# VHH binders against F-box protein At2g26160, part 28

Target 1, 331 residues: F-box protein At2g26160, of Arabidopsis thaliana (Mouse-ear cress) (q1pez8)
Amino acid sequence: MEKPEWSELPGDLINLTANRFSSISDVLRVRSICKPWRSAAATPKSFQCNLPSSNKMIETVLSPTTFFRVTGPSSCSYKGWLIRTKQVSESSKINLLSPFFRQLLTPSQQTLDLLKFEVSEIRQSYEIHIFDKYLIQGVIGKEGPSHILSRVVFLDNLIFAVGQDDKIWCCKSGEESSRIWTKIKNQVEDFLDIILHKGQVYALDLTGAIWWISLSPLSLLQFTPSIPMDYDGYDSCNKRLVEYCGDLCIIHQLRLKKAYIRRSQRTVGFKVYKMDEYVAKWVEVRSLGDKALIVARDSCFTVVASEYHGCLNNSIYFVDNVRKSVIRMKL
Below, E stands for the ipSAE of ESMFold2; O stands for the ipSAE of OpenDDE; V2 stands for 0.75 times the mean of E and O plus 0.25 times the DockQ between their complexes.

## First folded at step 8 (VHH; framework vhh_7d4b_2)

Design n3 (from e8 with S101F W106P; at its last look DockQ between E and O 0.26; V2 from the best seeds 0.00; counts 0 for: pae E 4.1 > 2)
Fold by ESMFold2, look of step 8:
Structure n3 (fold): chain B 331 residues (1-331), chain A 121 residues (1-121)
Amino acid sequence: as target 1 above (331 residues)
Amino acid sequence: QVQLVESGGGVVQPGRSLRLSCAASGFTFDDYAMGWYRQAPGKQRELVASISWSGGSTNYADSVKGRFTISRDNSKNTMYLQMNSLKPEDTAVYYCATVDFYEGSPEYDYWGQGTQVTVSS
């Protein structure tokens, strides 16, 4: 299964481009798919930055993207499709993209009438683009060092990111001329991910402990203990944060260790951990029930499987780097 | 929809110059780093030059350093490759593409159709 049915629109709809923007009213109608119909919110803009990495700066662009569930207009079914969208700059057009790959769903000049479909927003995110001027001579079939930005978080006038040095950096948002990145001091651990959860910023360290980011003063406070040790020879650096059933959970993507990089080869499984609030200990989530996890390149989230065509419950969908395809694993 | 259209290829004598253009549409051009690739018959496609989204950083393969210059004009959604002092080994189909260094390797979201460059006496 290279492309799941629920991640692709039907054939006649896949070859369309969305174009329903012709006035301010049309913009408000499209934005009300995600927000109140009367919203006057400005369109999101790309954020260009240079994040520190060891002794060099890595040029990065954070490009806004939104995931939607789309349900057809003539069906009695409540099943839909998962799509990703991006605004075409200075245009009223929206590109429809594959949720797992940055590939257009509608390569032709045809349009999709989104006003005829029921469309619900799943999440707003940012695509992460990296330019490393030191790696001009990439070789097909070989993998070099990884420059992965797991996630960025906006809160108030602040932007938080995990740099390529695996440390948490912060800057004030605003015009580019005023942007100064500051490393949060006294970081004794390396960090893998950050998330905005219930109005607060949390960070995940290498050991599977979650830290709370305080704003007064700007500092890191350990929020949970580390997850249980796994010494079956798996790489410890493939963990992500996700909200599952209103709680903050850790997903550990199991890959066998490689001595020269933080990333393992093929994924052999997953473990999901949730904090038992009564005992304050991590417990393994052994079943997702009626849900599935979507592990995309720049985003990780849950869906209700029954709401999507061809989506199986208690499943994790991810991209296999070896096969370069979407793979399903049952939890 | 996304389109990348190359132009400016042709047949030229060694030591002469050509200028390639790549016209882009259907995406937010200045969010993407861009690159020129080439592929000679029977050979592996290779990255020749790359340029960051603002044009502030560039890089070149060793075989073309000092002879080729990559540039971009974001107001026109266009990327260029100025090829000076052309040699027979520069003969190839040249492609423009988006470039992203995800996982420490170049990744390519969008490709053009290519333009032929032939350098012969």
Scores: ipSAE 0.274, ipTM 0.671, lowest interface PAE 4.1, mean pLDDT 71
Fold by OpenDDE, look of step 8:
Structure n3 (fold): chain B 331 residues (1-331), chain A 121 residues (1-121)
Amino acid sequence: as target 1 above (331 residues)
Amino acid sequence: QVQLVESGGGVVQPGRSLRLSCAASGFTFDDYAMGWYRQAPGKQRELVASISWSGGSTNYADSVKGRFTISRDNSKNTMYLQMNSLKPEDTAVYYCATVDFYEGSPEYDYWGQGTQVTVSS
């Protein structure tokens, strides 16, 4: 079959087709076809927004990002590469980034040509950039406010976020200037993470309990009990939500509790918990099987390890605070 | 592949001015708040000035407030520090760094190699 000359399609058809794509990935693919298609396709909307804060001195920007599995066209291997992209730029260019460090994998002027690669979307996420005007002055390493950077969820026309006050906020999606953040009422717990799971929004509190966000009325309901804390000496602030085999699980990154310098804490292990529905209790997951857990700054997710270069079974990949490198830990 | 390269340091007399530059590469510069740190001999490294990703917000150490000005040009991936009315106590190695504060993840901070600033009579 002769490769269709997509550039020769009538303009009307191009316009009609280009405007029907709803996914960012599809839009990017369309824009990668040729100049006429690119021109016809709408630029991805910027989802940049400020996170809610009670402190006006804190500037926080939310930027969309996407994780992809990328394989070469002539790849003899079924394995691909885990790559993150910056979704929104002024030029609508897509830069290839490290999944963990936001480092450019290609020169800044190079963009991903999706026609040259097999690309599958793994996860959409948001990078959070925080600037505190009163950021720690003086000696580097002083204790500052704790931030977990995966604290945003988009659901339909709503945005949910864990604010700087560790509370859940929501607003209607739209132009940044028109966004009014509202704190959900009657929150007594502090929250660490938020996730979209099976079309519902859940939040994780400091104790390791999961809360369900009701939209009507807008409220928080405790969905699960707290995870067992039968181990002492670890920081309680390093908990994340993750989907594993269709279940909502909790990841507790174990860092030694040091009261004086939290930034120097070394990860010594992980605990993963899933809810046993039969007994309604948390059960520790002791093996990830053929999967690897990616614990990135702004996202946590599992992948089939065999599908990715550099991924091993039953492994957790995360950034070490001390070594400033990606570390593998066996669960 | 991430690089922060400082320049503009040198030896100056008190009361004089210097302008430091930091050229960034290997990451999305406009995604990060940036800052200047300095470390004097025998002292701990301290924040001198910081600037938000857009440049809309700045912060200064009390010791340099009114004398130093931090700025950035995102189109050039460059951050600047205008240092006026320099004092001997400003003598230090000045470092360019990302200032994306995350208590639990200092590994996301990038640092330059530093440039020496010496203020002496």
Scores: ipSAE 0.029, ipTM 0.492, lowest interface PAE 3.2, mean pLDDT 79
ESMFold2 (binder alone), look of step 8: mean pLDDT 87; pTM 0.884

Design n4 (from e8 with D100E S101P; at its last look DockQ between E and O 0.39; V2 from the best seeds 0.00; counts 0 for: pae E 4.6 > 2, grease 27.3 > 24.2)
Fold by ESMFold2, look of step 8:
Structure n4 (fold): chain B 331 residues (1-331), chain A 121 residues (1-121)
Amino acid sequence: as target 1 above (331 residues)
Amino acid sequence: QVQLVESGGGVVQPGRSLRLSCAASGFTFDDYAMGWYRQAPGKQRELVASISWSGGSTNYADSVKGRFTISRDNSKNTMYLQMNSLKPEDTAVYYCATVEPYEGSWEYDYWGQGTQVTVSS
């Protein structure tokens, strides 16, 4: 695939739908609507927990967030806006947020009347917020998750996460204030990502192999071979899982290998891999067709581009860590 | 549009106190750990104090420990820095900011424009 340098893209071209909704929301402030937002039934509320760390105490808050497609009042328009939402704790109110940044869409405190809009849920995910108690001391070294974006996944009464040691941990979801994490034993690999797919939990290791998580006994079983390794010029640690057309795919975000300098790295492109079931080999996905990939903080998912204002086919939308803006790259 | 607005700076004699405030708007304040940074003339910016999203945990630079107290009121979207027993070396521009523990964050850190604190004798 062609890989345009992100630094050469116009900064004002790349916004996916949020700017259009933000313009509308500048006039109106949202009011609570329970039916489209599903605030209580099966989705756990915000909770504070310590994600597992072998040598540190780190405070973590896992905040549920939901991405929605919002369609305007036109009955003939199927184009909509992508928004992120969060329920305000101990309230029926819902904050409307930018999908890529946690900026409120209604900063003027005006109300948006959602009765005029059709709302459909795209996905539920969790924002991860970390407070490192050793940050100010400066003598205790650590590497940030700039190359790894761990996810938290719920299945039944369990929470699964990639810990700071790059290993898979789980705990029971029923006791928010007191959580006991159990490390899955015999993990020979480091892990980059975790996802719920068709009722099962899968984890992605550093080599690009996918593992299936069994609950009885609690164990990891290798599900795929590793992706083709390409060590030339790119950091191998920025891989994520996504569901595309019903299949699990691996997205490799190509960042320059100068990550060892530990300064901001730029993304120069993406590779997407899908398993060919008949030959048990990874095949590069060379086109997303009529779809686009949304690579948001703590979430990665696919949308049908024609259903969103300003969204282009066969495109990947992500936040550029150097320009601090949303960038589009054509796959 | 995200805003962090500092206030409470000024010129004060050594040994006196000041209380800085940081009013936040345009983002979900109670989801963020917050911090006070300072930058003295000709020096690099340094993190002086930080506070978790709930206010349950705090950290301080050794140079201010015991003299400065960071706090927050999430109902008012406001963070505070109580600065007691001020010294000339505390002279700096003080910034309110969100705290990101790692490099390579997906989004901007939010920063205020700063408030000047001068301790002169």
Scores: ipSAE 0.253, ipTM 0.630, lowest interface PAE 4.6, mean pLDDT 70
Fold by OpenDDE, look of step 8:
Structure n4 (fold): chain B 331 residues (1-331), chain A 121 residues (1-121)
Amino acid sequence: as target 1 above (331 residues)
Amino acid sequence: QVQLVESGGGVVQPGRSLRLSCAASGFTFDDYAMGWYRQAPGKQRELVASISWSGGSTNYADSVKGRFTISRDNSKNTMYLQMNSLKPEDTAVYYCATVEPYEGSWEYDYWGQGTQVTVSS
């Protein structure tokens, strides 16, 4: 069968077809076909989305990104590579990025031709770029804002985020000029993370309780109790939400409290909690089994370790702030 | 593979000007806020100037405000520091770095090797 000349497809059909793809991976593949297809299948653009804050000097940009499993055409192994891509590119090609550091995995001029590789989408996310004009003054190492901006959630026409005030905010998606952030009313808790799970938005508070966000009326309802705090001496702010085996779990990254400078704090362990639905209590997950947990700045997810180069079973991969490198820790 | 390479340093007399450049490679330059830091002998490293990813926002240390100007060209993956009216107290090794938004468990940055700036009569 002769390879179809996709570039010869009538423009109207190209447009119709290109706009039917909902998967980012498909869109990227379509864009890789030829110029007409690329033009017809535009990817979301990076956009400024200043997060809600009393500080008007914060500049925030959200950039769509996707995690992929990539296997080479001549791969002798079923293992693939965990790769992040930027969806926004003025170029016709896709850059391969580190899942953790946003580093180019290939020389700056090299890009991925998705038509030449087997690519599976793992998850979509948004890279969050934030600049606080008054973040640091004077000497490096001084205590600055401790707010951790991990993720934003897009649900239908809404965007949810944890603001600088550690509260949940939402706005309608759309043009930046019309975007108005609204704080959800009657929040008494401080929040650390937010996630989309099974079509619903959940937030994690400082105590390790999960809250469900109701859209009508817009409100927060406590969904789970707080995680057990039977251990002391650790920073309470290092908690994340993650889906594990279909369940919403909490990851507590353990760092010693005594360090004045958070950057110098060494991770000494992780606690992972899963809700036992039968007893309605948190249970500690002692093993990830054949899974590896990826803890990136803007994303947290599990993968089957055997499917990826460099991934080991029952392992957590994260960035250590002290070493500024990806660290493996066995759970 | 991330590289930040500073250039433009040197020895100048007080009141003179220098222009530092920082060439970035190995990462998506326009995704990061960037900044210049300096460290004088026996002193702690301090922020001199910072600039947002787009260049739309800048910040300066009080000691250099009005004299230094930070800028960037994302198309060239380069950041600049125009230093005017230099003073002896500006003598330091100047470092190019990515600027992380917050101190926290998820923050990390990259540094260059630095370029020496000496202001002396």
Scores: ipSAE 0.026, ipTM 0.415, lowest interface PAE 4.0, mean pLDDT 78
ESMFold2 (binder alone), look of step 8: mean pLDDT 82; pTM 0.824

Design n5 (from e8 with E103D G104S W106G; at its last look DockQ between E and O 0.30; V2 from the best seeds 0.00; counts 0 for: pae E 4.6 > 2)
Fold by OpenDDE, look of step 8:
Structure n5 (fold): chain B 331 residues (1-331), chain A 121 residues (1-121)
Amino acid sequence: as target 1 above (331 residues)
Amino acid sequence: QVQLVESGGGVVQPGRSLRLSCAASGFTFDDYAMGWYRQAPGKQRELVASISWSGGSTNYADSVKGRFTISRDNSKNTMYLQMNSLKPEDTAVYYCATVDSYDSSGEYDYWGQGTQVTVSS
């Protein structure tokens, strides 16, 4: 098949086609084709979003990021690399980052040329940058439940986030200066995570119950019961939401609960729960099968392990805060 | 591949000034809050100053407040510590580090090798 000369397409067709792409990856691909296509396609807008905080001493900024599977061109290998990207809107530059760390995989001046690789988007996410003026490494943390933002959700023209106060906040998407964050009313529980699932926004509370966010009126409704607490001695604050095989699941990262020790404790295991809809009970997932679970700071997701270099079946990959490295655990 | 390289340390008399620099590479500098730590002989490492990713917020140890100023230039991937009115008790190895800690997720930081600051008459 003769490679189409995309650069020779009439300008009107280029304009029509370029403006139909909505995904960041598609826009980037379009812009990577040639100069005429680049000119016709709108530059993806990167934005910084200050997340709500009850503590004025904490700065929290949100920046867009995307996870990709990248394979070599015409590679006989079906395996690819899991890569995270940071978008620089002004220059349309894409930096390649580690999925787990904000480390550059390439020099900062290098950008991803999507034409040179087979690239598939896994998911869009947002990196969370947090600064606490009083944060001192090695100091014993505050007693009681505390959570650092893990994820935010964009739905239509709304942004949802778990604030530093462990409550759900919402604002209209738009210019940063015009964003007004509003706390959803009548929240009784503290929340650990938030996710978009099947077009709906769900939140995870400290007890492991999932809540559904109603948009009209803006409110929280308990969607599931709490996960079973049949085990003691672990930190309850390390729970995340993840989609697994089309279902919303809960990941409990098990850290030993030690009194008077900073929460930066070693992970000793994971429990994964899936709701059995027939019996309306949480069931523990004992195996991820051919999947690997990626637990990144701002995102949790599963991948087919065989499709990625460095991924093994029935494995959980996460950053250990003690070792300061990516760790694999078998579920 | 992450590197933090401190410079500007040295030996000075009390009351003098030094300016430390930290050159960062191998990561997205503007994604991280940064900070200066110091460790004196026989003492624990302590936070001296910290700065948010944008530079909009800063924090100082009480012992250096009013004398030290932390700043950063994200375009140069560099953080600075202006140290004025130095005292003998400021003698320590000064470390550049990322300040990135999370309660419920993986926490990690990067450190430089440190630069010696000695204040003596």
Scores: ipSAE 0.031, ipTM 0.431, lowest interface PAE 3.9, mean pLDDT 79
Fold by ESMFold2, look of step 8:
Structure n5 (fold): chain B 331 residues (1-331), chain A 121 residues (1-121)
Amino acid sequence: as target 1 above (331 residues)
Amino acid sequence: QVQLVESGGGVVQPGRSLRLSCAASGFTFDDYAMGWYRQAPGKQRELVASISWSGGSTNYADSVKGRFTISRDNSKNTMYLQMNSLKPEDTAVYYCATVDSYDSSGEYDYWGQGTQVTVSS
């Protein structure tokens, strides 16, 4: 067998970020920056929401986190690092995490003094974790419930998520006893992603159509037509929503099943589309220009590549489930 | 680097007790539900007990219910298994692990290397 050429991509952005932080952490001690970091998050600590399933209640937790650009102590360097952060419990300490995984960047015995660094918030995001307290699983690995929530959007006092049943769920953010996920009624389509864009919540269905979520009444209204797609030569296409240059765009992650791997599909490319409102047609975004696209489970956003050490322009950074690692591809 | 390190295993007589500990590092421990698994030689690995991220909910396999107690201390990133009234059938390698997936994009579940518990004589 022969490996695809894409396996020779430049080094992982996470590895570059971790190496630079490790070097700095050898001589610095990290102190928390409470006010600026907490004021950027709508929900600075994790909280629990309950998910009804059949005759039982499944516990879920929403874990808020924030992406930052961090520049070193020297004002002569305009390049920075992309990090993910989470506040430690109720303390003023901040955990520094890998941008794509919930892995700590700093060794437990070493700390970095963030008071000497300049930070810029990029994106707030959430991860969902589940616990079925009525099920004992006796095999290697875990069997998730059929209704596992993914990507989360917070607007006002409401929380929206897409479940593994491909439906939109909603939860009020109020008191814990009232935090119960409920499905938005009368969903005629299956959904893949959700995003907050210009103060409104949008959802992406399997056909590539975007829907708007109305709050009064709580309902889904189709906003765009479907994307005509030719999957010629590909086994599947995973789709995500992203803002690019003020426009709402759809990322198509193109995957190909390798013949010798029974249930494995590998990402071989990406396409990005935006709606041309003048002619009401989808058009391909053929270049990201000076930008790079960050595709994480809980967030999808763009960055200016020249502002980051080791970040290449017109590139997409994502997690490849086959390789279980962060990979870069040029658009 | 993510690590789960078990300790507290050993050889004990039937009817005695052991307390296992699992020290976690390298990830945000309080975001995960955790579990203790065990595997005897030639048998399938089974979930023995599980605990929610906050510690507010627990679950136990029927074979250990009433004898084992799972707990966690999120301020110390540590999970525990108190094993009372041990029987020879409890002999196994005990593993701590997350009991839920991290994300759909492919991060592996976290597992410890295991600690041997032997109940004989």
Scores: ipSAE 0.195, ipTM 0.604, lowest interface PAE 4.6, mean pLDDT 71
ESMFold2 (binder alone), look of step 8: mean pLDDT 80; pTM 0.804

Design n7 (from e8 with W106F; at its last look DockQ between E and O 0.34; V2 from the best seeds 0.00; counts 0 for: pae E 6.2 > 2)
Fold by OpenDDE, look of step 8:
Structure n7 (fold): chain B 331 residues (1-331), chain A 121 residues (1-121)
Amino acid sequence: as target 1 above (331 residues)
Amino acid sequence: QVQLVESGGGVVQPGRSLRLSCAASGFTFDDYAMGWYRQAPGKQRELVASISWSGGSTNYADSVKGRFTISRDNSKNTMYLQMNSLKPEDTAVYYCATVDSYEGSFEYDYWGQGTQVTVSS
């Protein structure tokens, strides 16, 4: 069968088809076909989004990013590479990035041609880039006034974020000038993380309880009890949400309470909790089995370890802030 | 593979000007806040100037405010420091650094090797 000349498709048809793709991977594939398709298929752009803060001097940029498994076309191995992609706004090129450090894996001029690789999408996310004029002043590595946002959630025409006040905020997605952040009312807890799970937005509070965000009316409802905190001596602020085997789980990164600067705290372990639906209690996950947990700055997710180069079973990969390196820890 | 390469340093008389450049590679330059630090002999490294990813916001140490100007060209992956009205106390090794946020703190992920600036009569 003669390969269809996709470039010869009528422009109207190209436009109609290109605009129907919602997945970043699909959009990228479409853009890889030919110039007409590329022109017709717009990629998500980085945009300025001032996140909720009491400090008006904070500049924030949200950049769409996607984690992929990439395999070579002639690879004899079923193993792939975990990579992150980023759209370069000026050139409309896609760069390959390190999953953890946002470093370029290839020279800046090289872009990913998805037609040349077997690519599967793992997770979509938004990188958050923050500049605080005052926070940067003085001490290197100065801890922020509270939590700096690491995650945002997009749901329909809404954006959800944890503000610097540790509260959940939302705004309508649209033009920058129209983005008015609104704090959800009647929040009593401080929150650490947010996630989109099964089409719903959930938030994690400081105690390890998960809250569900209702859109009508806009409100927070406690969804789970707090995780058991029967262990002392660790920082309680290092908790994340992750999907594991279809369930929403909590990761508690254990750092000793010794340093006043968070980045100087060494990770000594992880606790992973899964809700037992039968008893409605948190149960500690003591093994990830054949999976590895990726704890990146803006994303947490699990992968089948055997499918990736450099991944081992029952392992957690995270960035050590002191060593500035990716560390493996066995759960 | 991240590289920050400073240039433009040298020896100048008081009152003169220098322009430092920092060429960046190996990362997405326009995503990062950037900054200049300096370290004089026997002193701690101190912030000289910082700039947001877009260049829309800048910050300066009080000691250089009004004399130094930080800027960037994202299309060239380059950051600049225009130093005017230089003083002997400005003598130091000047470092280019990337700034990013991580877990509620700002981190300087990458540093250059530095460029020497000497102001002497």
Scores: ipSAE 0.436, ipTM 0.718, lowest interface PAE 1.2, mean pLDDT 81
Fold by ESMFold2, look of step 8:
Structure n7 (fold): chain B 331 residues (1-331), chain A 121 residues (1-121)
Amino acid sequence: as target 1 above (331 residues)
Amino acid sequence: QVQLVESGGGVVQPGRSLRLSCAASGFTFDDYAMGWYRQAPGKQRELVASISWSGGSTNYADSVKGRFTISRDNSKNTMYLQMNSLKPEDTAVYYCATVDSYEGSFEYDYWGQGTQVTVSS
């Protein structure tokens, strides 16, 4: 079959400079769009917790962020920019971030006419910051995939996380001073990812099976069979969950086990699977059509490519460890 | 814009002390663990000390334990490194940076431009 394509440069979609607020009304408009996360979060700007592990608690800060599509006035092009926002401290200011990096967008010195922008929320996410005080001499952030840390999902008054032990833990969101984490019952597998989908929490195990998390009792129920796992020569642990066209899908990032490039390995392609619920069978998504997948570190989601500057259809945009840059690959 | 600015470096005699400061701006300082790194000529950059976002936890390289103290003042967006009993082996460019062990966090870290510390007689 055909080999996957490589992209070295993702285009304008992911390299936006959008810190152009020229009036207080533009700031208030963005703040109004961001209001829901402030109302839902108990903390003013971040959520500190200690995630459990086997014999230690890992100090963690969860900082809420939101992805938006920003377009100019209605008489202009319908294409927009993908931005990420984060509330700054106690002030009314909102940081504009690169979609794929936590780097703050550099402000322009050029003057801008007062313009009315349309801002559409895409999804909310959380920056995850961890501190392991037992790491020494620059080990932090340098280890490979064997140090996979979980995603965090909020549902109702509960927080779900995949711990460093590859197990799913749960706690109440309202216990700020001390948090009681409970392992979910019946965890026979190790887990890679979790996601909120249609009001339910789903988890992805190492075999590529999806499990549903029941809230009463707090337990795991297998939702799908495993995906095919016979990708010889590739790491099997680089899988993530995403919603695509209303379906829950698995993205398998194909990384070489054996380093072909000196110093580190790299991604050669992707496979995307969705479950055909009528047949209970995994179906490979061979084309994203007019859409693209945004695989940011803190969130995975779909966009309609034609609605964004520099976004190509049937593409996956992601960050690769070897190149330390955003890469586009055609599916 | 995001900025980390080190100060307090210089040339000192062995056994003396220096205090480095790192002034941070343009990001939510109290969400980040912070660290001091150093790089001597011809050597790899190494983590010297790190401190959690609240200041409640610290970590030190073995070569500086008992001599260096990291601290932070979140009200001033500033991190410090008190360097006592300096040795010629401490000669390096010292960098402040955010510290995050999230996979790939190395790419998302903010770095200062560095300040030279020279310990010589």
Scores: ipSAE 0.038, ipTM 0.560, lowest interface PAE 6.2, mean pLDDT 69
ESMFold2 (binder alone), look of step 8: mean pLDDT 82; pTM 0.823

